# Designs tried in a protein design chat: VH-VL binders against Rhythmically expressed gene 2 protein (Reg-2). Part 25

Target 1, 260 residues: Rhythmically expressed gene 2 protein (Reg-2), of Drosophila melanogaster (Fruit fly) (q94915)
Amino acid sequence: MRSLSRFRLITFDVTNTLLQFRTTPGKQYGEIGALFGARCDNNELAKNFKANWYKMNRDYPNFGRDTNPQMEWQQWWRKLIAGTFAESGAAIPDEKLHNFSNHLIELYKTSICWQPCNGSVELLQQLRKELKPEKCKLGVIANFDPRLPTLLQNTKLDQYLDFAINSYEVQAEKPDPQIFQKAMEKSGLKNLKPEECLHIGDGPTTDYLAAKELGWHSALVHEKSYAYLVKKYGEDIDRDHVFPSLYDFHKKISDGAVVW
Below, E stands for the ipSAE of ESMFold2; O stands for the ipSAE of OpenDDE; V2 stands for 0.75 times the mean of E and O plus 0.25 times the DockQ between their complexes.

## First folded at step 11 (VH-VL; framework fv_bexmarilimab)

Design m3 (from k1 with heavy chain H52Y S64A; at its last look DockQ between E and O 0.79; V2 from the best seeds 0.87)
Fold by ESMFold2, look of step 11:
Structure m3 (fold): chain C 260 residues (1-260), chain A 123 residues (1-123), chain B 108 residues (1-108)
Amino acid sequence: as target 1 above (260 residues)
Amino acid sequence: QVTLKESGPTLVKPTQTLTLTCSFSGFSLDEYGVGIGWIRQPPGKALEWLAYIYWDDDKRYSPALKSRLTISKDTSKNQVVLTMTNMDPVDTATYYCARVQTYDSSGYFLDYWGQGTLVTVSS
Amino acid sequence: EIVLTQSPGTLSLSPGERATLSCTASQSVSSRYLHWYQQKPGKAPKLLIYYARLRQSGVPSRFSGSGSGTDYTLTISSLQPEDFATYYCQQYGSSPFTFGQGTKLEIK
């Protein structure tokens, strides 16, 4: 962990960095839909979930927080769920939509729907053992709704973390600089400089480039090759800071093979 | 590689309807978060947004020109068509199509542009 | 409607100098909705900076973007001959999705 000694703040993304879905939304939505009498094909649900994810983020950004007038994040999800099922061949009746959506919202707070990504728990355990909170803060910066603290608690990751911020509550999303500044403030560290901060995430734009452009150090966890990433996102991606998984990152850090 | 090309008439008479086609390759309008925009530029003047169409067939029109514009897509042909009615000499401009792109599902930009086609409106 | 005002209208500089181009919005714009384009005479615009500060693939590191809220800046740290062009900012946050009037960067 010697290569991390310069950092006073290390932050992580959540989805596809620390935690991932256990099964696809298509399969999970299909099972719950059947219980409420809305039987749809799982592949259609998966397709339309993704379509509605994009529609909702375009039309009602930040789970409705950045909408004028503001939309409650539960209403945001209810609208996404309703559209997903209606477009898949079986609309949820209006009088049942509230209870239906609440079932899915509650389920996605838990380890029933989420599991750790490869190497995430092991990395966090070692960081907490070797980097004391008084010297280095560990946090989360996520484009996420207010369920985030409950999710981290239910997946037992909260024990390794000093704080977590979600985009809905702070009214700022990655890649916007404001959410990274909010994380620096939330750390409580005095005279914290950007070059003393490391952000680790899976988003080439939203995590890696966003943090790097602000003067932070950054590590990208991504399945695609360096060549693919440079072609798509440009030369600002450093080959020495791209890793296939947190497991690989952890190994490289332990071997002293990463230079910042 | 992403390419876009505008096609249509280069000379249009006042009051006629202009129809422009954007033909593209290297991507599909079936891709989530992707769209096509039309932007024009009168000679020596600034860029002006006209319309956007997205993969989900959502359409946005410049409010000042909305009554004159229609945008549509044919995903199977990799084409987007813009129609502008009641053309006037002040509409003389280079018309560009461009790909609408997003990396965060919310913030959109125009990452690749066609070469443009000059449309002259003259009697 | 959000009006984007670019200043200066024309900037005359020599190769090697630093260029600073301003884009001021009439209302606050989230940085992920603000973008910069470069246009050379007779050519189509080219995306330069997206989300206010991130470089498009193939754009040299001498180009950088900064700012937030209503005030945004494009900086070229050491001008090359190919950088003399017109630069436009654009907002994609609120309809109508407007461009600035442009800053023409001319060789002195």
Scores: ipSAE 0.863, ipTM 0.924, lowest interface PAE 0.9, mean pLDDT 92
Fold by OpenDDE, look of step 11:
Structure m3 (fold): chain C 260 residues (1-260), chain A 123 residues (1-123), chain B 108 residues (1-108)
Amino acid sequence: as target 1 above (260 residues)
Amino acid sequence: QVTLKESGPTLVKPTQTLTLTCSFSGFSLDEYGVGIGWIRQPPGKALEWLAYIYWDDDKRYSPALKSRLTISKDTSKNQVVLTMTNMDPVDTATYYCARVQTYDSSGYFLDYWGQGTLVTVSS
Amino acid sequence: EIVLTQSPGTLSLSPGERATLSCTASQSVSSRYLHWYQQKPGKAPKLLIYYARLRQSGVPSRFSGSGSGTDYTLTISSLQPEDFATYYCQQYGSSPFTFGQGTKLEIK
């Protein structure tokens, strides 16, 4: 892993980078919904969850933080959940919505809903073993609500990380350079340069291109082919820095196959 | 290839209703994070947003022109229609339709535009 | 509404020179919502930069975007003949989704 020795800060995205859902939100919502008497088709829930995710991010960005007036992040999720079920044919009664949504909100803080992505834990373990905190900081930069620290703790990923930044508390979402700058500051490293930083994520724009434009090094973890990515996002995506998983990234790094 | 094309009358009389159609190809309005927008530009002037319609049929209108605008989509035909009532000579402009796009559930922008159609309002 | 003011109104430069275009917002706008477009005479606008800093596919590397809050900048490092056009900034953060008045980049 010699190629990583040049970095003083390595940061990761969370969703679909370090952690992924054990089951689709549609399935998870379906299971919990059934407990509350809201029975829906799991595929419908999945479809409507995705729709509401886009809708909510469009209308109430950063989990409500960037909304005027500001929306609480719990309310943000409550609205998403309510819409998802309503559009799936099983509207949650108002008198139950608070308890129902809170149950889901709390559930998604736990390892019940989340699992490590392929290779994430092993990579973090190896990085922590090889890179001393005095020389290289490991952190998280995520478009996430305030539950992030608890989630990282509950999934035991926090033991490998020096810090974790969520967009809600920073009041800036990726690809906003402010959140990356905040990470540099949070690292506590003196005279840290952008070229000494590596960001790893699954977002072609929010993670990879965003970091790259700041002068950071960047690795994209994505299931799509390079051809697809370049066609959609442009030629600024480097083929050598696209990986199907962190497991693959780890292997390539270990083999000395990655050039920065 | 993504393409958009505006069609409709190029001459409208005052007080009449303008109906423009945006026909597009290379993508679908069933795609998450996609929409169609209408923007106009009076001769020699700046661009002005009119309306957006998203994949989920959510519609947004310029507050100043909301009472005069209606936007609708026909996903099966890959068409979006804009109607503007009570046209006035001041509404003379090149009207553009454009694809509304977002990446990674972030902000929205207009990544592909039609060639535009000049609409003249005159008696 | 958020008013975007571009400066200068007209910029006269020669090929090979560096161009710096400014866009100032009346209130803070996240970089995620700030975009730049190029429009040539008689043509439709073309997306150049989205999310304040990211180049649209096919856009030459001489184009770059920067800024935050209320102040954003489009830079062309070395002007090419085909770069002479009008440039617009746009915010997609809050309705109405406004454009700047444009900066006309003309050949000196």
Scores: ipSAE 0.935, ipTM 0.962, lowest interface PAE 0.5, mean pLDDT 96
ESMFold2 (binder alone), look of step 11: mean pLDDT 92; pTM 0.940

Design m4 (from k1 with heavy chain Q101K; at its last look DockQ between E and O 0.83; V2 from the best seeds 0.87)
Fold by ESMFold2, look of step 11:
Structure m4 (fold): chain C 260 residues (1-260), chain A 123 residues (1-123), chain B 108 residues (1-108)
Amino acid sequence: as target 1 above (260 residues)
Amino acid sequence: QVTLKESGPTLVKPTQTLTLTCSFSGFSLDEYGVGIGWIRQPPGKALEWLAHIYWDDDKRYSPSLKSRLTISKDTSKNQVVLTMTNMDPVDTATYYCARVKTYDSSGYFLDYWGQGTLVTVSS
Amino acid sequence: EIVLTQSPGTLSLSPGERATLSCTASQSVSSRYLHWYQQKPGKAPKLLIYYARLRQSGVPSRFSGSGSGTDYTLTISSLQPEDFATYYCQQYGSSPFTFGQGTKLEIK
């Protein structure tokens, strides 16, 4: 891993970088809803989940952490779940909402709902083998609620990582610079310089551009072409640092084809 | 290409109601994380936010002007309409519509603006 | 209400010089709600920097934004003739959504 030798810190996003949903929220919510007598069409649930994701992030940012007064993240999810079902034609009865939402919250911290993205486990395994903690720290920076450590444990990714930062607990989200600064602090590395840090994620704005503007190096893992990404996000995206998957990233790194 | 254009009267009399239409293309208000905002600028003065409307019909108004403003959308026509009642000469300004947009679902900004329309309020 | 105070009100510089424009908020604003706009005479404002520090597509690399909390800065590293304009900061996080009063950057 010669092309990574300059880095003392490598951090990853989680959702759609290291881990992805096994099935869409529409299908998963539909299955659990049926068990609780709230039958909705899976396509309507998927549509309304996305709609409520946008509404909740607009009105109650950072899972309620950045709201005044602060909203507990479990209440944030309960509100999202309730809205998703009500808009899909089968509101959850008030007396069942707390237990229903808690069941869904617990499920989404397990391998029942999550699976590794293509190439993520293989990359982490090789990095941990070849880049020991005294040489390079490996971490997570995620816009995520406090379930993150449990999720990483239940998906068995925690064994490859030195730390994980979730936005709720540190009260800072990507693309805000503070969450990246918190990750540098959490690494415990002395005299760590931004150019010694690499961030890998799927968000063109929240991961790639955010880290690059801070003087970190960054890699973008994204399904869209470089041409699409440059057109939308501008020339600050480096063609040599965009990859279709972590599998492709891993191969390019192994071949020595990536220059920073 | 995203474009926006303001239309409506350029001269109104005091006490009349102003109605402005924002016509846009290159996007739809059915898209999540999208909206239309109205901003005005009196001659030689700074920008003042008036109101905005989001894709989900959520509406916000400047508190000092809330009793005078109404915003609505017609998604099928790609139009947003602002009305402002009881116009006064101090309301003379260039009125802009702009697209409200987010990349992270949380932080919004005004990424594309219309050219503006000067509205003069005089007898 | 969050008041944004821009300094200086007018900045007179020559092409090739470095411009530093300040925006101070009356209370803390998360950087993801702080944005910068450029407005040339007779034209509509144009988004320049969003989320305090990220450039809008098509904006030259000589423009950069920085800051957090209450203190934000727009920097133009080497002024070009087309950069002489009025610059506004804006917060879009807490209603009423407010703009600074502007900094006019003019040829000295």
Scores: ipSAE 0.834, ipTM 0.916, lowest interface PAE 1.0, mean pLDDT 92
Fold by OpenDDE, look of step 11:
Structure m4 (fold): chain C 260 residues (1-260), chain A 123 residues (1-123), chain B 108 residues (1-108)
Amino acid sequence: as target 1 above (260 residues)
Amino acid sequence: QVTLKESGPTLVKPTQTLTLTCSFSGFSLDEYGVGIGWIRQPPGKALEWLAHIYWDDDKRYSPSLKSRLTISKDTSKNQVVLTMTNMDPVDTATYYCARVKTYDSSGYFLDYWGQGTLVTVSS
Amino acid sequence: EIVLTQSPGTLSLSPGERATLSCTASQSVSSRYLHWYQQKPGKAPKLLIYYARLRQSGVPSRFSGSGSGTDYTLTISSLQPEDFATYYCQQYGSSPFTFGQGTKLEIK
């Protein structure tokens, strides 16, 4: 991993980078919904979950933090959950909505709903082994609500990380430079330069291009081909810095196959 | 390849209603995070946002022009229609439709535009 | 509404020179909602920069965006003949989704 020795700060996205859902939100919602008497088709729930995710992010960005008036992040999820089920043909009665949504909200900060992405734990272990905290900090930069620290604890990823910042508390979502700047500050490293930073994520714009435009190094973990990504997002995506998984990234780094 | 094209009358009389159609190809309004917006530009002046409609049929209007504007979509035809009532000579402008797009569920922007159609309001 | 003020109104430069265009918002706007468009005479606007800093596909590297809060900047490192046009900033954060009045970049 000699190619990583140049970095003093390495940060990761969380969703679909370090952690992924064990089951789709549609399936998970279906299981829990059944307990509360709201029976829906799992495929419909999945579809409507995605729809409501876009709606909620459009109308109430950053889990409600950036709205006026501000929406609490619990209310944000409650609204998303309510909409998902309602549109799936099983509206949750108002008298049950609080308990139902709270159950899901609490569930999704546990390891029941989340699992490590392929290669994430092994990579973090190796990085922590090879890179001393005084020389290189490992952190998280995520568009996430305040549950992030608890989730990282419950999944035992916090033991490898020096800090974790979520967009809700920072009041800025990726690709906003402010959240990256916050990460640099949280690192506590003196005279840290952008070129000494590496960000790894799955978002072509929010992670990869965002970091790159700030002068950071960037690695994109994405299932799509380079050709697809370049066609969609432009030629600023470097083929050599696109990886199908963190497992693959780890292997390439270990083999000295990555040039920064 | 994404393309958009505006169609409708190029001459409208005062007090009449303008109906413009945006026909597009290369994408679908069934896609999450996609919409169609209308922007106008009076000759020699700046751009002004009018309205847009999202994939989920959510509609947004300029507050100052809301009472005069109606936007609708026909996803099966890949068309969006804008109507503007009570036209006045001051509404003379080039009218553009554009695709409203977002990446990674972030902000929205207008990434592809039609060529625009000049609408003149005159007696 | 959020008013975007661009400066200067007109910028006269020669090919090869550096151009700096300013966009100031009447209130804070997240970079996720700030975009730049290029419009040539008789043509439709073209997306140039989205999310304040990211180049649209096909946009040359000489174009760059920066800024935060109320102040944003579009920079052209070395002007090419085809770069002479009017540039608009836009915010898509709050309705109405306003444009700046534009900066006309003309050849000296």
Scores: ipSAE 0.929, ipTM 0.958, lowest interface PAE 0.5, mean pLDDT 96
ESMFold2 (binder alone), look of step 11: mean pLDDT 92; pTM 0.944

Design m5 (from k1 with light chain S95Y; at its last look DockQ between E and O 0.82; V2 from the best seeds 0.88)
Fold by OpenDDE, look of step 11:
Structure m5 (fold): chain C 260 residues (1-260), chain A 123 residues (1-123), chain B 108 residues (1-108)
Amino acid sequence: as target 1 above (260 residues)
Amino acid sequence: QVTLKESGPTLVKPTQTLTLTCSFSGFSLDEYGVGIGWIRQPPGKALEWLAHIYWDDDKRYSPSLKSRLTISKDTSKNQVVLTMTNMDPVDTATYYCARVQTYDSSGYFLDYWGQGTLVTVSS
Amino acid sequence: EIVLTQSPGTLSLSPGERATLSCTASQSVSSRYLHWYQQKPGKAPKLLIYYARLRQSGVPSRFSGSGSGTDYTLTISSLQPEDFATYYCQQYGSYPFTFGQGTKLEIK
């Protein structure tokens, strides 16, 4: 991992980078819905979950933080959940919605709903072993609601991280440079330069290009081919910095195959 | 390859209704995070957003023109239609349709435009 | 509505020079919602920069965007003949979506 020795700050995205869902939200919602008497097809729930995710992010960005008037992040999820089930043919009665949605909201704070992505824990372990906190900080930059710290604790990822930033509390979502700047500040490192920072994430624009444009180094963890990514997002994506998983990233770094 | 093309009358009389069709290819309005927007530009002037429709059939209109505008989509035909009632000479402009796009569920922008169609309102 | 004011209205420069275009919003706009478009005479606008800083596919590296809050900037490091056009900033965060009045970049 000699190629990483140049970095003083390494940050990660969370969803589909460090952590992923154990089951699809559709399936998870289906299981919980059944307990509350709301039976839906899991595929319909999955489809409508994705739809409502886009709608909610469009209409109430940053989990409601950027809404005027401001929407509480719990209400944001409640609305998403309500819409997902309603559109799946099993509307949740209003008198039950609060309890039902709260159950899901709390559930997704736990390791029941989340698992480490392939290679995430091993990479963090190795980084922490090789890089001393006084020399290199490890952090999280995520478009996430205030549950992030609890989630990181419950999944035991917090032991490897020096800080975690969520967009809700920072009041800025990636790719906004403000959230990256906040990370630099949270690192506590003096005279930290952008070229001393590495961001690793799965978002071609929100993670990879955003960081790169700020002068950070960037690694994209994505399942799609380089050809696909370049076609869609442009040639600013470096083939050598696209990896199918953190496991693969870790291997290539260890083998000295990554040049920054 | 993404393409958009505006079609409709190029000459409209005052008080008449303008109907423009945006025909597109290379993408579908079934795709999450995709939409079609209409923008106009009077000769020698700035761009003005009129309306757009999202993949989920959510519609948004310019507040000042809302009472005169209707937007609809036919996903199966890859077409979006804009109607504007009570046309006036002041509405003379080049009308563009454009794809509304978002990456990573972030902000929206207009990444592909039609060539535009000049609509003249005159007696 | 959010009013975007661009300055200068007209910028006269020569090829090879650096161009700096300003876009000021009447209220704060997240960078996720600020975009730049290039329009040549008789042509449709073309997306140049999205999310304030990211170049659209095919856009040369001489184009760059920066800024936050109410102040955004488009920079062309070394003007090429094909860069002379009108540039518009746009916000896509609040309804109605609005454009700046444009900056015309003309050859000196």
Scores: ipSAE 0.936, ipTM 0.961, lowest interface PAE 0.5, mean pLDDT 96
Fold by ESMFold2, look of step 11:
Structure m5 (fold): chain C 260 residues (1-260), chain A 123 residues (1-123), chain B 108 residues (1-108)
Amino acid sequence: as target 1 above (260 residues)
Amino acid sequence: QVTLKESGPTLVKPTQTLTLTCSFSGFSLDEYGVGIGWIRQPPGKALEWLAHIYWDDDKRYSPSLKSRLTISKDTSKNQVVLTMTNMDPVDTATYYCARVQTYDSSGYFLDYWGQGTLVTVSS
Amino acid sequence: EIVLTQSPGTLSLSPGERATLSCTASQSVSSRYLHWYQQKPGKAPKLLIYYARLRQSGVPSRFSGSGSGTDYTLTISSLQPEDFATYYCQQYGSYPFTFGQGTKLEIK
């Protein structure tokens, strides 16, 4: 991992970087809904899940943490779930909403709903083998609720990581600079400089540009072409630091093809 | 390419109702996290936010003008309409529409603006 | 209501100089809700910096934003002739949404 030898801290995003859903929320919600007697069309559930994701993040940012008064993250998810089903034609009866939503909440901290992204495990294994904790800390920075540590344990990724930061508990979200600063502090590294830090994620704005603007190095894992990404997000995206997947990233660093 | 254009009367009399239309292309109000905002600027003065409407029909109005403003959208026509009642000479300003955009689902900003239309309120 | 106070009101500088424009909020504003716009005479405003420190597509690297909480800064490292304009900060997180009164950057 010679291309990475300059880094004392390497951090990863989780969703669509290290882990991905095994199936879409529309299909997963549909299957659980059927189990609990709330049958909805999977396409309607998918549309309304995404709509409610945007509404909840606009109206109750950071899973309710940045709301005054604060909303508990479980309540945040119950509200999202309730809205998703109600808008899809099969509202959950109030008597059953708590138990139904709690079932979904618990499933989404397990490997039933999540699986590793292509190449994530192989990369983490090699990094932990070649970059000892004394030399380089490996961590997670995620806009995520407090289930994050349990999710990493249940998917077996925790063994490769020195720490994980979730936005709810630290009351700071990407792209805000504070969540990156908190990751630097959590690393415990003395005299850590931004240029000694690498952040790897799938968000052009929330991961890549946010870290780069703070003086970190960053890598973007994304399915879209460089041309598409530059057109939408601007010229601060470096062609040499965009990769289709962690598998391709890993191959490129192994071949010595990445320069920071 | 994203474009926005304001249209409507350029001269209104005091007490009349102003109706402005924002016509846009290159995006749809069906897109999650997208909206249209209205901002005005009196000659030689600062920008003032008036109202916005989001893809989900959520609406907000400047509190000092709320009783005078109504915003609505027609997604099929790519148009947003703002009406402002009881116009007064102090309302003379350039009126802009702009696209409301987000990259993190939470923080919003105005990334593309129309050229603006000067509305003069005078007898 | 969050009042954004920009200083100075007018800044007179020559091309090649460094410009520093301040925006002070009456209450704390999360960085993701603080934005900067550039407006040239007779033209519509143009988004310059979003989320306090990220450049909009097409904005030159000489522009940078910084700050947090109540104090935000726009810096232009080496002024070009096209940079002489009025600059507005905006918060778009706490209702009602507000702009600063502007800083006019003019050629000396």
Scores: ipSAE 0.854, ipTM 0.923, lowest interface PAE 0.9, mean pLDDT 92
ESMFold2 (binder alone), look of step 11: mean pLDDT 91; pTM 0.933

